# Designs tried in a protein design chat: VH-VL binders against Prolyl 3-hydroxylase 1 (P3H1). Part 5

Target 1, 115 residues: Prolyl 3-hydroxylase 1 (P3H1), of Gallus gallus (Chicken) (q6jhu8r557to671)
Amino acid sequence: SHLVCRTAIDEKQEGRSDNSHEVHVDNCILNAEALVCVKEPPAYTFRDYSAILYLNGDFEGGAFYFTELDAKTQTAEVQPQCGRAVGFSSGSENPHGVKAVTKGQRCAIALWFTL
Below, E stands for the ipSAE of ESMFold2; O stands for the ipSAE of OpenDDE; V2 stands for 0.75 times the mean of E and O plus 0.25 times the DockQ between their complexes.

## First folded at step 1 (VH-VL)

Design n2 (framework fv_nepuvibart)
Fold by ESMFold2-Fast, scan of step 1:
Order: structure tokens, then sequence, then C-alpha cells
Structure n2 (fold): chain C 115 residues (1-115), chain A 123 residues (1-123), chain B 107 residues (1-107)
């Protein structure tokens, strides 16, 4: 498990893409242009299942979202809510990202499981 | 086997320019973020710049903003650093390093480094 | 910028000793901290990621612990090939910053 807290004030480069916008897959390296996801380092290839648990909801932005392998076609979005958990398989079927936090602080616990 | 080979370092006068290259092999270059990290002689490590796998996201340390430009050519598996308006403080060994993508706060860090190329800025 | 304060700057120990290096962040970085080994004349090598996870192929005598602002790196049973400078690095916020390094030498 991993506690992550991000604030709007910590994102100090207005107009630049930060790590919050990067779509990725939890157990492989996503190549969105080639539509492939390669299981090799530095990816944690042993991950089978992922979960994120929101610890608060008093912030703006920070939505969790899923895409196709192209990292552009959004397939689902989860709005943050205190106590809400999002679970999903760690593989190439669930590319996902987190939208920027625009106001306040977002805290969540990330968990990964090997089956 | 992952290999990163830097080149282009040398002696240059203050205000001069140099272009560093990094040739990557042994992995799918286009899948990885890449970075330049430097180390002044006898000193510690300083992150300089990174570039995303597609080249769309780029970041620079404040000490080099406006003077250095990072770029990549995925077809050639090559990373570049164009250094302009060089200062004595830029004297360092420059390392090319492979960086993982951001994975919900995991795996986003340099894991393989090249041997480095020395840049000396003096008059 | 997040300042990483590493101590000691150097140490000398005997083969078989337990060596401890510390790293302190000026701000809470959760567990976004790595440890690298740099042998003389060579590039750094990743040993520990996410504060406590051993990188594949790295000997089990190396370990890391801590979270928040205080972190520790330990070599249990120092070997001659461990002569190197060790660096911590935070990747919680840009710019990613390194500690000043700890030079480990054999007595």
Amino acid sequence: as target 1 above (115 residues)
Amino acid sequence: QVQLVESGGGLVKPGGSLRLSCAASGFTFSDYYMSWIRQAPGKGLEWVSYISSSGSTIYYADSVKGRFTISRDNAKSSLYLQMNSLRAEDTAVYYCARVGRYYDSSGYYPDYWGQGTLVTVSS
Amino acid sequence: DIQMTQSPSSLSASVGDRVTITCQASQDISNYLNWYQQKPGKAPKLLIYDASNLETGVPSRFSGSGSGTDFTFTISGLQPEDIATYYCQQYDNLPYTFGGGTKVEIK
C-alpha cells in the first residue's frame, strides 16, 4: 500500500502537463501510438489487481479515468468521494490516469495485489 | 541487455553550445520516459530534464530553463540535449537515464544509466 | 524544491559490519524515495525503490526503511564490492532531488 497526497499548490507549472495527466497501465509499459503494453522493467509486472481508496472529497479535479490503449479514448470516469474505492485488473485492459487537482488536496491509498 | 551510450561532451568556452546524444538499445525506447542527470566533478547528482515517451511532456530544472532543450528520435532510439549559453556551473558528467512512466505513484524513476559524457565549461 | 539531507557524508567500516545511512526530506514525500549505488568511475545503479523495495538482482544485505521525512538505508554485512557512494533521491515532486551522497570506504 501507498499513501498519495497531491495539492493544487504542488502543481506549480501552469500550462504544463504533469504526472496527473499521464495515462498508464499498472503492470506494463504502455505505448499508446503502437497500441501495445509491454511487460518489462521498470513496470511492476507481477501486479494482478489494483485498487485506489479516496481518503477525502474536499478538493476539485483529481478524477480517475480509464481509456482504450490509445490513451485518448476515455471509457469511464470515477469522481472522487471520501471512502470511495476503485478496483480494477492491473493489465492492459485498464489503461488509466488521474486528472489534475485544480483546488485543494487529494489524498488516496493505492494498493496492488498478486494472485 | 539495456545499454545507454552518451556522446558529444567536450571542452567549451562560457557562452558556447554543445549537443549531447544518447544511443539506446536493448529495450523498446519509444515506451519509456528518458532523462538527463548531471554530476559536477566530485559533487552529487542533479536532475536536469526529462521527456515523455512521445515527446509531448518535457520538464527542465530551473537552472537550465531557457538554455537547454531536450528532444528524442524514437525511430533512431536516440535522446538529445542541446545546451546553449553554457556557464562554468554547467561543468559536469551528463548521464542519460531511462525512466519509468508514472503508475499511480510507482515506477517513475531512473533505473538504467549510461556511463556519462564529460562537459567542461572554462575559459 | 524539496531538500534531501543525507548523513553521514562519509564513513569507514570493516568487512562484515552493519552500515547505516540516513536521508531526511524537507517535506513529506510519503515513500517516494529511491537509493542508488555509484562505484568509482561508474554510473549510479538503482538498489532500493519506493523506500523499502529491493530492486531485482540486488543482494538482500541491502535494505531501506522509512516514510514521510525520515529514511534509512542499511547494508547488513558490508562486503568489499560495496565500496561506493550511496545517494537517496525523492520523486514525489519536480524537480526530483538527490541527497548529497555518502561515501562508504573499507578500513
Scores: ipSAE 0.005, ipTM 0.553, lowest interface PAE 10.4, mean pLDDT 80

Design n4 (framework fv_nepuvibart)
Fold by ESMFold2-Fast, scan of step 1:
Structure n4 (fold): chain C 115 residues (1-115), chain A 120 residues (1-120), chain B 107 residues (1-107)
Amino acid sequence: as target 1 above (115 residues)
Amino acid sequence: QVQLVESGGGLVKPGGSLRLSCAASGFTFSDYYMSWIRQAPGKGLEWVSYISSSGSTIYYADSVKGRFTISRDNAKSSLYLQMNSLRAEDTAVYYCARGRWLPPGYFDLWGQGTLVTVSS
Amino acid sequence: DIQMTQSPSSLSASVGDRVTITCQASQDISNYLNWYQQKPGKAPKLLIYDASNLETGVPSRFSGSGSGTDFTFTISGLQPEDIATYYCQQYDNLPYTFGGGTKVEIK
């Protein structure tokens, strides 16, 4: 489990305007052009379930989103809200990313569960 | 009402072709992975294929790979299965099923099924 | 492919009985297992998802448990309307695979 905070200042300093975290899968290496996700290092292949818990909602941007395996076609988006949790399986069915924070600070707890 | 309705089943000879359709209503079709699942008479369930919400990710069971093509038309809220080079072993009731939004492996809504009979 | 071995293939019980069906995966599937009910001439209906979660609208007499390779499905207090074939299904890996089904009949 990890506490993760990002600010709009962090995003600007890193030159990020679109994504705070690029689309990935939590337990395998995503190859978006080949439409495959391979369970191998450095991925944490033993992760079974993932969750993100938002600790605040007073920022802009920073939305959690899911895509198809192509890492381009968005299938769902979760708007940040204090106390909101997003749970999902860690495998190739749930490629996901986080949009850039455009104002304020986003803090969330990331959790991973193993079999 | 939330529902799926299949059509297009029928009797075909071995080597023939059929196109199945599934019409979705009562929910946002474009948000869901969709699957085809079949059941041979008196036998169990066999997953055939799925297609992602956008249509960009598609997978087939080995038994149908190269012969069947899954597709969708989100503007029409419709799912399709083009079946070519049909074999007697493809005889089954074909169900379309909604893969619960994420992950796509829960089938929480099923159509009534359409019977495909491959016989000489 | 992940093989799902379901047992028994059929059972006969009385109204009010507790019936248990088992499902074994050929490899570890964590809790990525669903249970379905299929009545004669009807489409399957999702009862349990993620091994133990009861689907909305499904009576509380149905329950599931297990993780890894061994799973159980229980009907507590069998009712006449529960006459059906029950299937387990894994979704840990493609292709998704179903157990062979258990036909539940009332004596």
Scores: ipSAE 0.000, ipTM 0.546, lowest interface PAE 16.9, mean pLDDT 84

Design n6 (framework fv_nepuvibart; at its last look DockQ between E and O 0.14; V2 from the best seeds 0.00; counts 0 for: pae E 10.1 > 2, placed apart)
Fold by OpenDDE, look of step 2:
Structure n6 (fold): chain C 115 residues (1-115), chain A 121 residues (1-121), chain B 107 residues (1-107)
Amino acid sequence: as target 1 above (115 residues)
Amino acid sequence: QVQLVESGGGLVKPGGSLRLSCAASGFTFSNYYMSWIRQAPGKGLEWVSYISGSSSYTYYADSVKGRFTISRDNAKSSLYLQMNSLRAEDTAVYYCARGYYTRYVGAFDIWGQGTLVTVSS
Amino acid sequence: DIQMTQSPSSLSASVGDRVTITCQASQDIRKYLNWYQQKPGKAPKLLIYDASNLETGVPSRFSGSGSGTDFTFTISGLQPEDIATYYCQQYYNLPYTFGGGTKVEIK
C-alpha cells in the first residue's frame, strides 16, 4: 500500500505518465493499442484485488473510472468522497484510471491484496 | 475476409537460418497481438513467440530464446520470424495467429494455414 | 511454466454421445483457459474462451466449465464432423502453454 496525493497545480503531461493516474491494470502490463495485458515482470502478477480509499474530499475532479482494454471506452465512474473505498479485482477485467484534479488536492491510499 | 497466410517454410540444414512471413488481411493489423505457434509432426501445439501491436512487447519460449526473432511491419500488415541456429527439434508446421484479447479473453481467434519447416542433415 | 495436463489423450464414442475432456493446470489460472479444435491437416480453431464462453459461430453442443486448476470441455451429442484433436490452452501467464491434446474419434 501507499499514499497517493495529486494536486491540480502539479498536473503536468509528464506527471500523467504515472500509472496511478493513467489507465492501467494492476497485475499486468497493459498495451491498449493491441488490446493486450501481459503478465510479465515488472507486472505485479501476485496482486488479486485492489482498493483505493479516499482520505479527503475538498477537491474537484479526480474521479476514478474503469475502461475496456482499449483504455478509451469508459465503463464506469466513481466520484471521490472522503471515506469512500473502491475495491476491484486486479486483472485485465478492470482497467482503470483517475481523471485530472482540477482544484485542490486529492489524497488516497492504494491497497493490494493477494489470495 | 479476415485471413493470415504464412510463407517461407522449407528444408534447411542444422545450424542454418530461415525467415518466415505472415501476411495479414481483412483487419487492422496494428491493433492486434500476434504470435507464432508451432506443431511438430504428429505432436501437440507449442507457443513460440508473441509481439504486441506496436512491437513494444515481445516474448519468446525458452526453447527459441537467443535464436529466433519476431518482428512486424504494420505498414505491410506482415509478421515475421527470423530463425537462426536451427535444430532438428525446430522441425514443425509454423502457424501465425492473431491474439484476440478482451476484458476476459486472451485467445487466438485467427490462424494461418501454416508453413512447414524441416531441419535435417 | 504452467503445465496443462489434458485427459484422456484419445477417446472413441458413438454419434450422439456425450464427450468429456478434462484439463488440469499446475497452478491456479482463474478462468484464463481456451479450448481449440484441430481437424487433420488444418489449423486449430477457437471454440471456447475464458473457460466457458462459446466463440461466435460455434455450435451450442460445445461447452466448457471450470476455474482455478480443473477444467472440463464437453460435446453434448457428438457429430461426425467433430472428429478432431482438441486442445486446452492457458493464458494466465507467459509462456502460454497448451495441453497435450485429445484425439476424438467415432466408433
Scores: ipSAE 0.020, ipTM 0.679, lowest interface PAE 5.6, mean pLDDT 89
Fold by ESMFold2, look of step 2:
Structure n6 (fold): chain C 115 residues (1-115), chain A 121 residues (1-121), chain B 107 residues (1-107)
Amino acid sequence: as target 1 above (115 residues)
Amino acid sequence: QVQLVESGGGLVKPGGSLRLSCAASGFTFSNYYMSWIRQAPGKGLEWVSYISGSSSYTYYADSVKGRFTISRDNAKSSLYLQMNSLRAEDTAVYYCARGYYTRYVGAFDIWGQGTLVTVSS
Amino acid sequence: DIQMTQSPSSLSASVGDRVTITCQASQDIRKYLNWYQQKPGKAPKLLIYDASNLETGVPSRFSGSGSGTDFTFTISGLQPEDIATYYCQQYYNLPYTFGGGTKVEIK
C-alpha cells in the first residue's frame, strides 16, 4: 500500500487543467504512441489488481479516469468521495490517470495485489 | 535466424577499461529489453545490467554500479557495455541476452555465445 | 536481494531416470521463476518460464511446478543429451538472481 496526497498550488491555480497523475498502467510501461504496454522493469510487473481508496472528499478536481491505450480517449471517470474505492485489473486494459486537484488536497491509499 | 553475437572481450589490467558489443539480427531489436549476464570461470550466472527497448530505463547490479554503462543503438541493432575501473572479480564470460517482451518479463529467451573478459595483473 | 537456493548442487542418474531439482526463494516470488539449461561450453538456454510453462521447442520430458517459495524442475526420462547444469532464476524483483546451479551427470 501507499499513501498519496496531491495539493492545489496556491489560489491562482484555480481552474488548472493539468493532470495530477499522467496516464499510466500499474504493471507495464505504457507506450501510447505505439499503442502497447510493455511488461519490463521498472514496472511492477507482478501487480495483478489495483485499488485506490479515497480518504477525503473536501477538495475540488482530482477525478480518476480511465483511457484507451492512446492515453487520450477517456472511457470512464470516477469522482472522488470519502470512503469511495476504485478497483481494477493492473494490466493494459486499464490505463488511468488523475485530473489536477484545483482546490484543497486529495489523499488516497493505493493498494496493489498479486494473485 | 534470431541471433546475438558478442565481441570486445580480452585481457586487461585492473583499473582498465573495455567496451563490449552485441550485434543482434533476425528480430525487431527495439521491441526487446536487453541484459548483460556474466559467468565467472567455474561459477554460476550473475545478472549485470538491463536496458529497456527505448533506452529509457537502465539498471545495474550493485557490484558494477558507477563502473559499467549499458547502452544500445537501435538503428544498428547493437547493445553495448562500457566497463571502466575493472577489477579481478569482473573476470567472466559476458553474455548478452534478449528479454521476452510480453507477459513473461524477466525471462531471457535468446543468448549470445559470450565473450571472455579477463582482468589480471 | 532475493536469494535462490538450488538443491542438489550435483547429481548422477541413469538414462531413463526421473530427475528432480528444487529451488527455494528467500521470499514469496509468486510464479516469477524461470529454468535454464547450460551445456558445457555453451550459453544458457531457457527451458521453463513462469514456473511451469514450456518454452517453444523444448522436449516435453522437461517440466516445472511450484509457486511462492518452493519450486521443482523435473526431467521425466533422462537422456544423454540432458547432461548440463540447470539454473533457476527469479524475476520478481531486481536484481534478478539465479540459483547456484545443479550439475546433472550420467552414471
Scores: ipSAE 0.008, ipTM 0.583, lowest interface PAE 10.1, mean pLDDT 84
Fold by ESMFold2-Fast, scan of step 1:
Order: C-alpha cells, then sequence, then structure tokens
Structure n6 (fold): chain C 115 residues (1-115), chain A 121 residues (1-121), chain B 107 residues (1-107)
C-alpha cells in the first residue's frame, strides 16, 4: 500500500501541466513505441490486481485515466470522489496515469494484490 | 469476412510519388493498429510503418523516414501510404497488416494480398 | 536494430517428416516472437505468436518454443500443403524485424 498526496502548487513547481503521474503499467515496464510491456525489474512483476482509493474529492484535475499500450489513446477516465475506489488488473491490459491537479490537493491510497 | 485489400501499386520513375490504399472490412477498423510491410522481389519481409487506431501515433523504419507518410480514414475504413522521393530500393510488394488486438499488437493476424510497386527508369 | 537470423535458409523433406527451423535474435527479446507462413504468390499468414501460442484455426502440427535469443519452430508430420517460406519476427523493440526466411520444399 502507498499514500500519495499532490497539490496544484507541486505540479506547477515541477513544470507539470498535463500529468501528475505519467502513463505506466503496475507490473511491467511499458515500451509504448513497441507496444509491449515487459515483466522485468524494477517493475513489481508479482502484482496481479491494483486499486486506488480517493480520500477526498475537493480538488480539480487529478483524474485517473486508462490508455491503450501507446500510452496516449485514452480509453477511460475516473472522476475523483471521496471514498471512490477503482480496481483493475495490474497487467498490460490497463496502462494508466493521473492528470495534473489544477486546484487544491488530491490524496489517494494505492493498493496492490497478488494471487 | 475479415479482409484487407490493397490498391494503388504500379510502375513509377525514381524521384516520383505514389499513394497506396488499403480497404478494411469485417471488423471495427478504428480499434486496431495498422502496419505496412513490404517484400522486395525474391527477398524477405521488411516492416515499414505503423499507425495507431486514433492516428495519434505513427512510427517509420529508418529506410523510409522523411519520404513516406502513413495515414488512415476511419470513417472509410481505409489505410494509406503516401510514398515520395521513390528509389529503386523501394521496389516491393506492399502489404497492409492488422496488429493483433490488445496484448499482441506486434503480431500481424490479418494481411492483405499485397500491391506491387516498381520503381524503374 | 535487432537482427533475426534464421537457419536453415532452405530445406527439403518428405511427407510425414518432422521439420525444425531455428531463429536467433541479436539480443534478448524474451518471448516477443512470431512465426509466419508464406505460400508462393500469397500474403504471409500468422501461425504462432508470443513464441509458443498457436493462432486460431492453425493445425496442431505446427508449434513454437524458446525464449531470450534462441527459438525453434516445428512441423510435426509435414504435409504437401506446408510447402512455403517460414519467417520469424520480433516485436520486442522498434523497428519490428523479420528473419531471412526458411524455404520448405517436399522431396
Amino acid sequence: as target 1 above (115 residues)
Amino acid sequence: QVQLVESGGGLVKPGGSLRLSCAASGFTFSNYYMSWIRQAPGKGLEWVSYISGSSSYTYYADSVKGRFTISRDNAKSSLYLQMNSLRAEDTAVYYCARGYYTRYVGAFDIWGQGTLVTVSS
Amino acid sequence: DIQMTQSPSSLSASVGDRVTITCQASQDIRKYLNWYQQKPGKAPKLLIYDASNLETGVPSRFSGSGSGTDFTFTISGLQPEDIATYYCQQYYNLPYTFGGGTKVEIK
């Protein structure tokens, strides 16, 4: 498990205006040009399922989103809401990122499961 | 029923241009990465270019970079290859091919029958 | 670029024989390798993907194995309709690259 809080100030200071977290896959190394995701270190290859739990909803931006293996073609987006949980397989089916927080602070817990 | 049909091949002079087309049918064209793969007479296969379903992403082999442009029209279920500054070395049968969906995009499960491009003086 | 070396370049075998073709990658490509069959005058056809997965509708006499840099493709019980050139292809990295092909003929 991992707690993550990001603020609009953090994003602006780091020069991030588009994404708070770049598109990645939780259990492999994504090569977006080759359209493959390779299970190797430093990825946590043993992860089977992932979840994110929003701890608040009083911010703007910070949306969780899924893409195709190209890391650009968005396939789904989840709007933040206090207490909302998003679950998904950790593999190459679910490349995902987090859009920049544009106002306020976003806090969420990331969870990973193995089977 | 899933089918790809190429057209537009022919004889062209060095330095000339040619536009290839590939008509897709029997599947949701916009969901798939599409590639052009060529084969010189009596030789092996060479991957040329790919384009994402949305057209947002393209990649080219170094041998054609700057001369060829891949594009698609999802409303017409059609893939294109604009070939400029053609060289004798570009002489080949050009195939359009579909990338296997989701996990195996670099595997080509459906191919067209090819169209011959001959670059000769 | 990743170089794919196939051997042999050609072979001749009898109906019912076991035929083995090899493919070597210039670097570790894990299992990101496909095998294609191309009959004279026709487009290539996918037979095996991800090193060992048989494509739907492809006869079970075709199989693939290997990982890393060394791969094998086998035809168990060669049939007359198997006369073709066979190609391996890596998709671990761009550009995607093919082996030089192995021409299979019947004696």
Scores: ipSAE 0.195, ipTM 0.782, lowest interface PAE 5.0, mean pLDDT 89
ESMFold2 (binder alone), look of step 2: mean pLDDT 93; pTM 0.952

Design n7 (from n6 with heavy chain G99S Y100G Y101D T102Y R103W Y104E V105Y; framework fv_nepuvibart)
Fold by ESMFold2-Fast, scan of step 1:
Formats: C-alpha cells, sequence, structure tokens
Structure n7 (fold): chain C 115 residues (1-115), chain A 121 residues (1-121), chain B 107 residues (1-107)
C-alpha cells in the first residue's frame, strides 16, 4: 500500500491545469497513441484489482477519473470525500488519473490485490 | 535492472549551449516524473528541473529559468536538458533522477552516474 | 524558496558511534523530507523518505524522525562504509531544495 499526500499547486505553478497523476493502467504499460496496453515488466502484471481510499475531504480538485485507452476521453469521475473508496479492475479497461489539487491537501491510500 | 545513464557533458564556453541526455531502462519510463539535479565541484546538491510523465508539468529552478529546457521522448525512454546561455556558475556534474511513480513525486530513488559540464573560457 | 539548514556541516566519529544530523526547514513542510547518502565519486542514494521511512535494502542502523520544521537523521553504530556526505531534501513545495550536506568522516 501507498499513502500519498499532495498539496495544492503553489503560486509558482499558476495556470497548471493538468493532472496531479498522469493517466495510466495499473498492470500494463499504456501506449495511448497506439491504443494498446502491454503486459510486461516493469509493470506489475499480476495486479487484478485496485482500490483508492480517501483519508480526507477538506481540499478542492483532486478528482479520480477514468478514460478510454486514448487517455483523453473521460468515462467516469469520482469526487473526493473522506472515507470514500473507489475500486476497479487493474487492467486495460480502466485507464485512470487524478486531477490537480487546487486548494488544500489530498491524502489517499492506494491498494492492489491479486486474485 | 533499473538504470539511468547520462551523456552529453563536456567543456563549453560562456554563452554556449549543450544538450544532455539520459537513457532509462528497466522500468515504465512514461509513468515517472524525471528530474535533473546538479552538483558544482566540491559543493552540495541543487535541484534544477522536473518533467511529468506526459510532459504536461515542467518546473525550473530560478537560476536556470529561461535558459534551460527539460524534455523527454517516452518512445525512446530518454530525458533531455537543453542548456543555453551557459555561465561559469553552471559548471557541475548533472544527474538525471527518477522522482517516483504516480504516487510519489519528490523522492529520488534512482540516480544516474552523472555527466560533467564545465563552462570555462 | 524553502531553505534547508543542516548541522553540523562536518563531523568526525569512531566506528560504533551514534551519529546525529539535523535539518531545519524555513517553514512547515510536514513530513515531506528525504535523506540521501553520497559516497565520494558516486551519485547520491536515497536512504529515508517521508521523514521516517527506510528505503528498501537500506540497513536498519539508519533512521529518520521529525515533522514540521525540525528533522533528525541518525546512524546507530557507525560503520566504515558509512563515510559519506548526507543531504536532507524537502519536496513540500517547488523548487525542491536540499540542505548543505553533512560530511561524515572516521577519526
Amino acid sequence: as target 1 above (115 residues)
Amino acid sequence: QVQLVESGGGLVKPGGSLRLSCAASGFTFSNYYMSWIRQAPGKGLEWVSYISGSSSYTYYADSVKGRFTISRDNAKSSLYLQMNSLRAEDTAVYYCARSGDYWEYGAFDIWGQGTLVTVSS
Amino acid sequence: DIQMTQSPSSLSASVGDRVTITCQASQDIRKYLNWYQQKPGKAPKLLIYDASNLETGVPSRFSGSGSGTDFTFTISGLQPEDIATYYCQQYYNLPYTFGGGTKVEIK
């Protein structure tokens, strides 16, 4: 498990609207231009299920979101909330990222499971 | 085997330009923030710049803003630092370093061996 | 910029000694602090991340503690191979900044 805390973009990063975590897939290497995800090291190919648990909700931004394999077409979004968990399969069906934190600090735990 | 290998260092005159390269292997390069960190002879470490996996985020230390450009080519697993308008105070060993994956940006867990840049006339 | 002040700048100790290095941030950085070891002629190596977590493969004699503005790095039972310069580094805010380093030598 990973405990991750991210602080809001500071004044020196003004205008930053890109993701705090880039779009990726948890068990393969995503090539968004080719629309493929390749199961090979150093990706953790044995991961079957992923979960994120938000530890706080007193921040703005930081939404978890899913995309198509192009890493651009958003398919779903989960708003942060203290105690909220989002679970999903680790494979190519769930490319995901995290939007920028715009105020405060976001803390979450990431977990991966093998069937 | 996770490895970073720098190249491109050398002797250059003040006002000149130099491009550093860093070849990554053994990990999914596109998943990681990558940094350049430098060390002047006999001195401490100075963080220079970082770039996100997608290249959407970049940041530069004030000492190099407007003169240095960080970039990457994920298809080649390579990181670059274009250095323009070089000054004597840019003389240093330049390290490329992995900042961590999607969940940790600020700890440098893998470092290259460094490449020496000497700015002198 | 957040300034990181390390003390002492250098120290000499005997094998088996307890060595303590401190790092002070100019503002609250919570636990966003790492410690690195740099042996002569080599690249730095991560030892401690997030103030107190030991990096995989690093000997347990190395430890870190602290939060906010005051941080401590300790080597319990100094070994000959620990001769190096040690650096703290904050990543709470950009630009990332390093302490000035502490050179550890054997008497």
Scores: ipSAE 0.000, ipTM 0.581, lowest interface PAE 11.4, mean pLDDT 82

Design n8 (framework fv_nepuvibart)
Fold by ESMFold2-Fast, scan of step 1:
Structure n8 (fold): chain C 115 residues (1-115), chain A 124 residues (1-124), chain B 107 residues (1-107)
Amino acid sequence: as target 1 above (115 residues)
Amino acid sequence: QVQLVESGGGLVKPGGSLRLSCAASGFTFSNYYMSWIRQAPGKGLEWVSYISGSSSYTYYADSVKGRFTISRDNAKSSLYLQMNSLRAEDTAVYYCARVSPYDYVWGSYRFDYWGQGTLVTVSS
Amino acid sequence: DIQMTQSPSSLSASVGDRVTITCQASQDIRKYLNWYQQKPGKAPKLLIYDASNLETGVPSRFSGSGSGTDFTFTISGLQPEDIATYYCQQYYNLPYTFGGGTKVEIK
């Protein structure tokens, strides 16, 4: 597990307006143009299930979102909330990213599981 | 096999300009943040800039901000660094590096593959 | 900016020795620290990520430990091919910053 904190100041310094983290898949290499995801290094191919746990809710932005394999067509969005967990399979079913934090600091614990 | 190959370095006078290129192969280039890191002769490593896979997000070290521009061409799997208003202090070997993982769940960002570097010398 | 201080700047050791290098961050960076090896005339190579995780293909004699502000990198049983300069790097905040490097030489 990993604790990740992102701040609005850091995101603005990066010139980010849309995404804190680019769209990806947790256990394979996504080729959004070809619409395929290939299980090979350096991807963590052993991952079966992923989870993000929000530790606070006193920030703005930072929404977790899912897309189709094209990494452009958004299929779902999860608003941050203290104590909220987002669980999902680590494979090509769930390309995902995180929108920019626009105010405050977002802290979350990231977890992965092998079944 | 992941490979990064830099080119475009050379001798340039103070106040001049130079454009570096990095040719990437062996991975899906558009999925990764890419970075430039430099090393002055006999000195340590200094991070310069990065660019997101989509080119929507860039960041620069204060020492180069306003003078250097990072860009990429995903169709050509190529990364660029346009360097303007060069100073003697910019003399260094410039490395391109892949920023990995692309994976928020791991929460880790590291330079997992580096090119061989290209030397830029700013001298009169 | 987060400043990374490495010590020593250089060391000389014999084949088979245990060598340790330290890295101190100017503020709490949790475990967001990587270690790289740079052999003369070559590009750096990632060895350790997230303070203590060994990169794939890297020999187990290399290890890392620490969290917060104090980090240690260890080579257990120094080999001739380990002669290089080693760098720590934080990625907790932008800009990313490197330590000054530690040059490891054979006696």
Scores: ipSAE 0.005, ipTM 0.587, lowest interface PAE 10.1, mean pLDDT 83

Design n9 (framework fv_nepuvibart)
Fold by ESMFold2-Fast, scan of step 1:
Structure n9 (fold): chain C 115 residues (1-115), chain A 123 residues (1-123), chain B 107 residues (1-107)
Amino acid sequence: as target 1 above (115 residues)
Amino acid sequence: QVQLVESGGGLVKPGGSLRLSCAASGFTFSNYYMSWIRQAPGKGLEWVSYISGSSSYTYYADSVKGRFTISRDNAKSSLYLQMNSLRAEDTAVYYCARVYKYTSGYEYYFDYWGQGTLVTVSS
Amino acid sequence: DIQMTQSPSSLSASVGDRVTITCQASQDIRKYLNWYQQKPGKAPKLLIYDASNLETGVPSRFSGSGSGTDFTFTISGLQPEDIATYYCQQYYNLPYTFGGGTKVEIK
């Protein structure tokens, strides 16, 4: 597991205004132009399930969202709330990203499971 | 197998320019942030710059900001560093490195490095 | 910028010894720290990521621990091929910064 805290200052330092975490897939390498996700050794190909738990809600921005393989067509969005959890399969069916934090600090725990 | 090969280093006078290249193979180049890290002779490692897979995001160390430009050509699986207004303190081996950002913004580490190319800035 | 202070700058140890290197961050970086090995004349190699995770293919005698501002890197049972300079690196904030390195020599 990973505890991740991002601030509006962190986003600015990384030159990000729209996304804190660019669209990706948790167990393969996403090529949005080719509409494929390739299971290559550098990716954690053994991941089967992913979960994110929000530890606070006193920030602005930072919404979690899902897309099609094109990494552009948004299919769902989850607004952050303290104690809210988002669970999803780690494969190509769930490309996802995180919108930029615009005020305050977002803290979440990320977990990955192997079946 | 992942391979990164740098080229373009050499001897240049202060105020001169050089363009470094890094040829990548063995992985889907466009899916990775790429970085340049340098090491002055007998000194430690200093991070220089990174570029996202799409080229939408770049960042530079203050020591090189305004003088160096990072770029990439995904069709050629190549990374570049344009170095202008070179100074003696820019003398270093320059390494091309792949940035592992699997969940983009959760993990950041340099998992593969090239063998480096030496840049010497001297009169 | 976040300053990374490594200690010691160099050490000499015998084959089979336990070697410990420390790294201190000038501010809380959580667990956003990596360790690299650089053998003479070679490029650096990732050994440990996220403070305590062993990179694939790296021998189990290497380990990392710590969080916040204090981090430790350990070689349990030093081998001759471990002579190298070891660097910590934080990725909590840009710019990424490295420690000054610790040169590990045999004998």
Scores: ipSAE 0.000, ipTM 0.576, lowest interface PAE 11.1, mean pLDDT 84

Design o11 (framework fv_ogalvibart)
Fold by ESMFold2-Fast, scan of step 1:
Structure o11 (fold): chain C 115 residues (1-115), chain A 120 residues (1-120), chain B 107 residues (1-107)
Amino acid sequence: as target 1 above (115 residues)
Amino acid sequence: QVQLVESGGGVVQPGRSLRLSCAASGFTFSRYGMHWVRQAPGKGLEWVAVIWYDGSNKYYADSVTGRFTISRDNSKNTLYLQMNSLRAEDTAVYYCAKEIYYGRGAFDIWGQGTLVTVSS
Amino acid sequence: DIQMTQSPSTLSASVGDRVTITCRASQSISSYLAWFQQKPGKAPKLLIYDASSLESGVPSRFSGSGSGTEFTLTISSLQPDDFATYYCQQYNSYSWTFGQGTKVEIK
């Protein structure tokens, strides 16, 4: 339900690693050390499904990726493309993050559903 | 040891069906998007279809939409292409190909190719 | 569909030559472009991905550059093993599309 745009800061990326969005779960609080995800405030625990729709492809970086509950072991990555949609359940089975945008601006629509 | 091995090609009459298989080994098949790419005799490369790592998303070239179906069985490390209503212009060597990274269309591993000839 | 056009379609070269192949996209594809080498009777082999990243095991004489709509593959000093057909491919927008190919043949 949000339009999300992230702009590259490539000069600052030379000496440090950044994610545009750190690994998280959409409907609970991820504790990667304990390998659990707890449904508690301030998480939106009522979210059942999530979707991301990419609005452009004229940028570099910004890949959407999934991990195990440890927030380190990558299980999948989706390369951004104009018009590409990624749908997934909002729970602990789909921890995910967004890698740094290294050039240009990445715009996507994020949507969450309950049913 | 990383390889893709294709099977199922052959000579078939127009209007008939064929099912191609691609057996994967030496990498974690369930973590990568898989593609089919074809090449008609003496011609260039044409992308045919893609299936995402978990089978949830599929896309097809306009030339095969409604006739071809891509699928995968992650428990068997196998990719499939069901080809229905075959036409003479579908005659080509069919390659299966693996994405280098999740969601990148750069193909780092290719099968040997299997020839499909649609001829009366 | 994004149209990919390669130039030239055929070039004749000698061992030791610097070879340049250009690929143009009908609309911006950022850096989502790969280069492949294909020899007769063989499957294509990945050389470059993300416009300029050299695939592991590919000789350093191969390099890629460009972004947006104009891309170049360069072979700095052509070797006998490099006579082949080269293809560019975009993966910015589905459906994925290849260029028509550039045949590098012996002069």
Scores: ipSAE 0.000, ipTM 0.542, lowest interface PAE 16.6, mean pLDDT 82

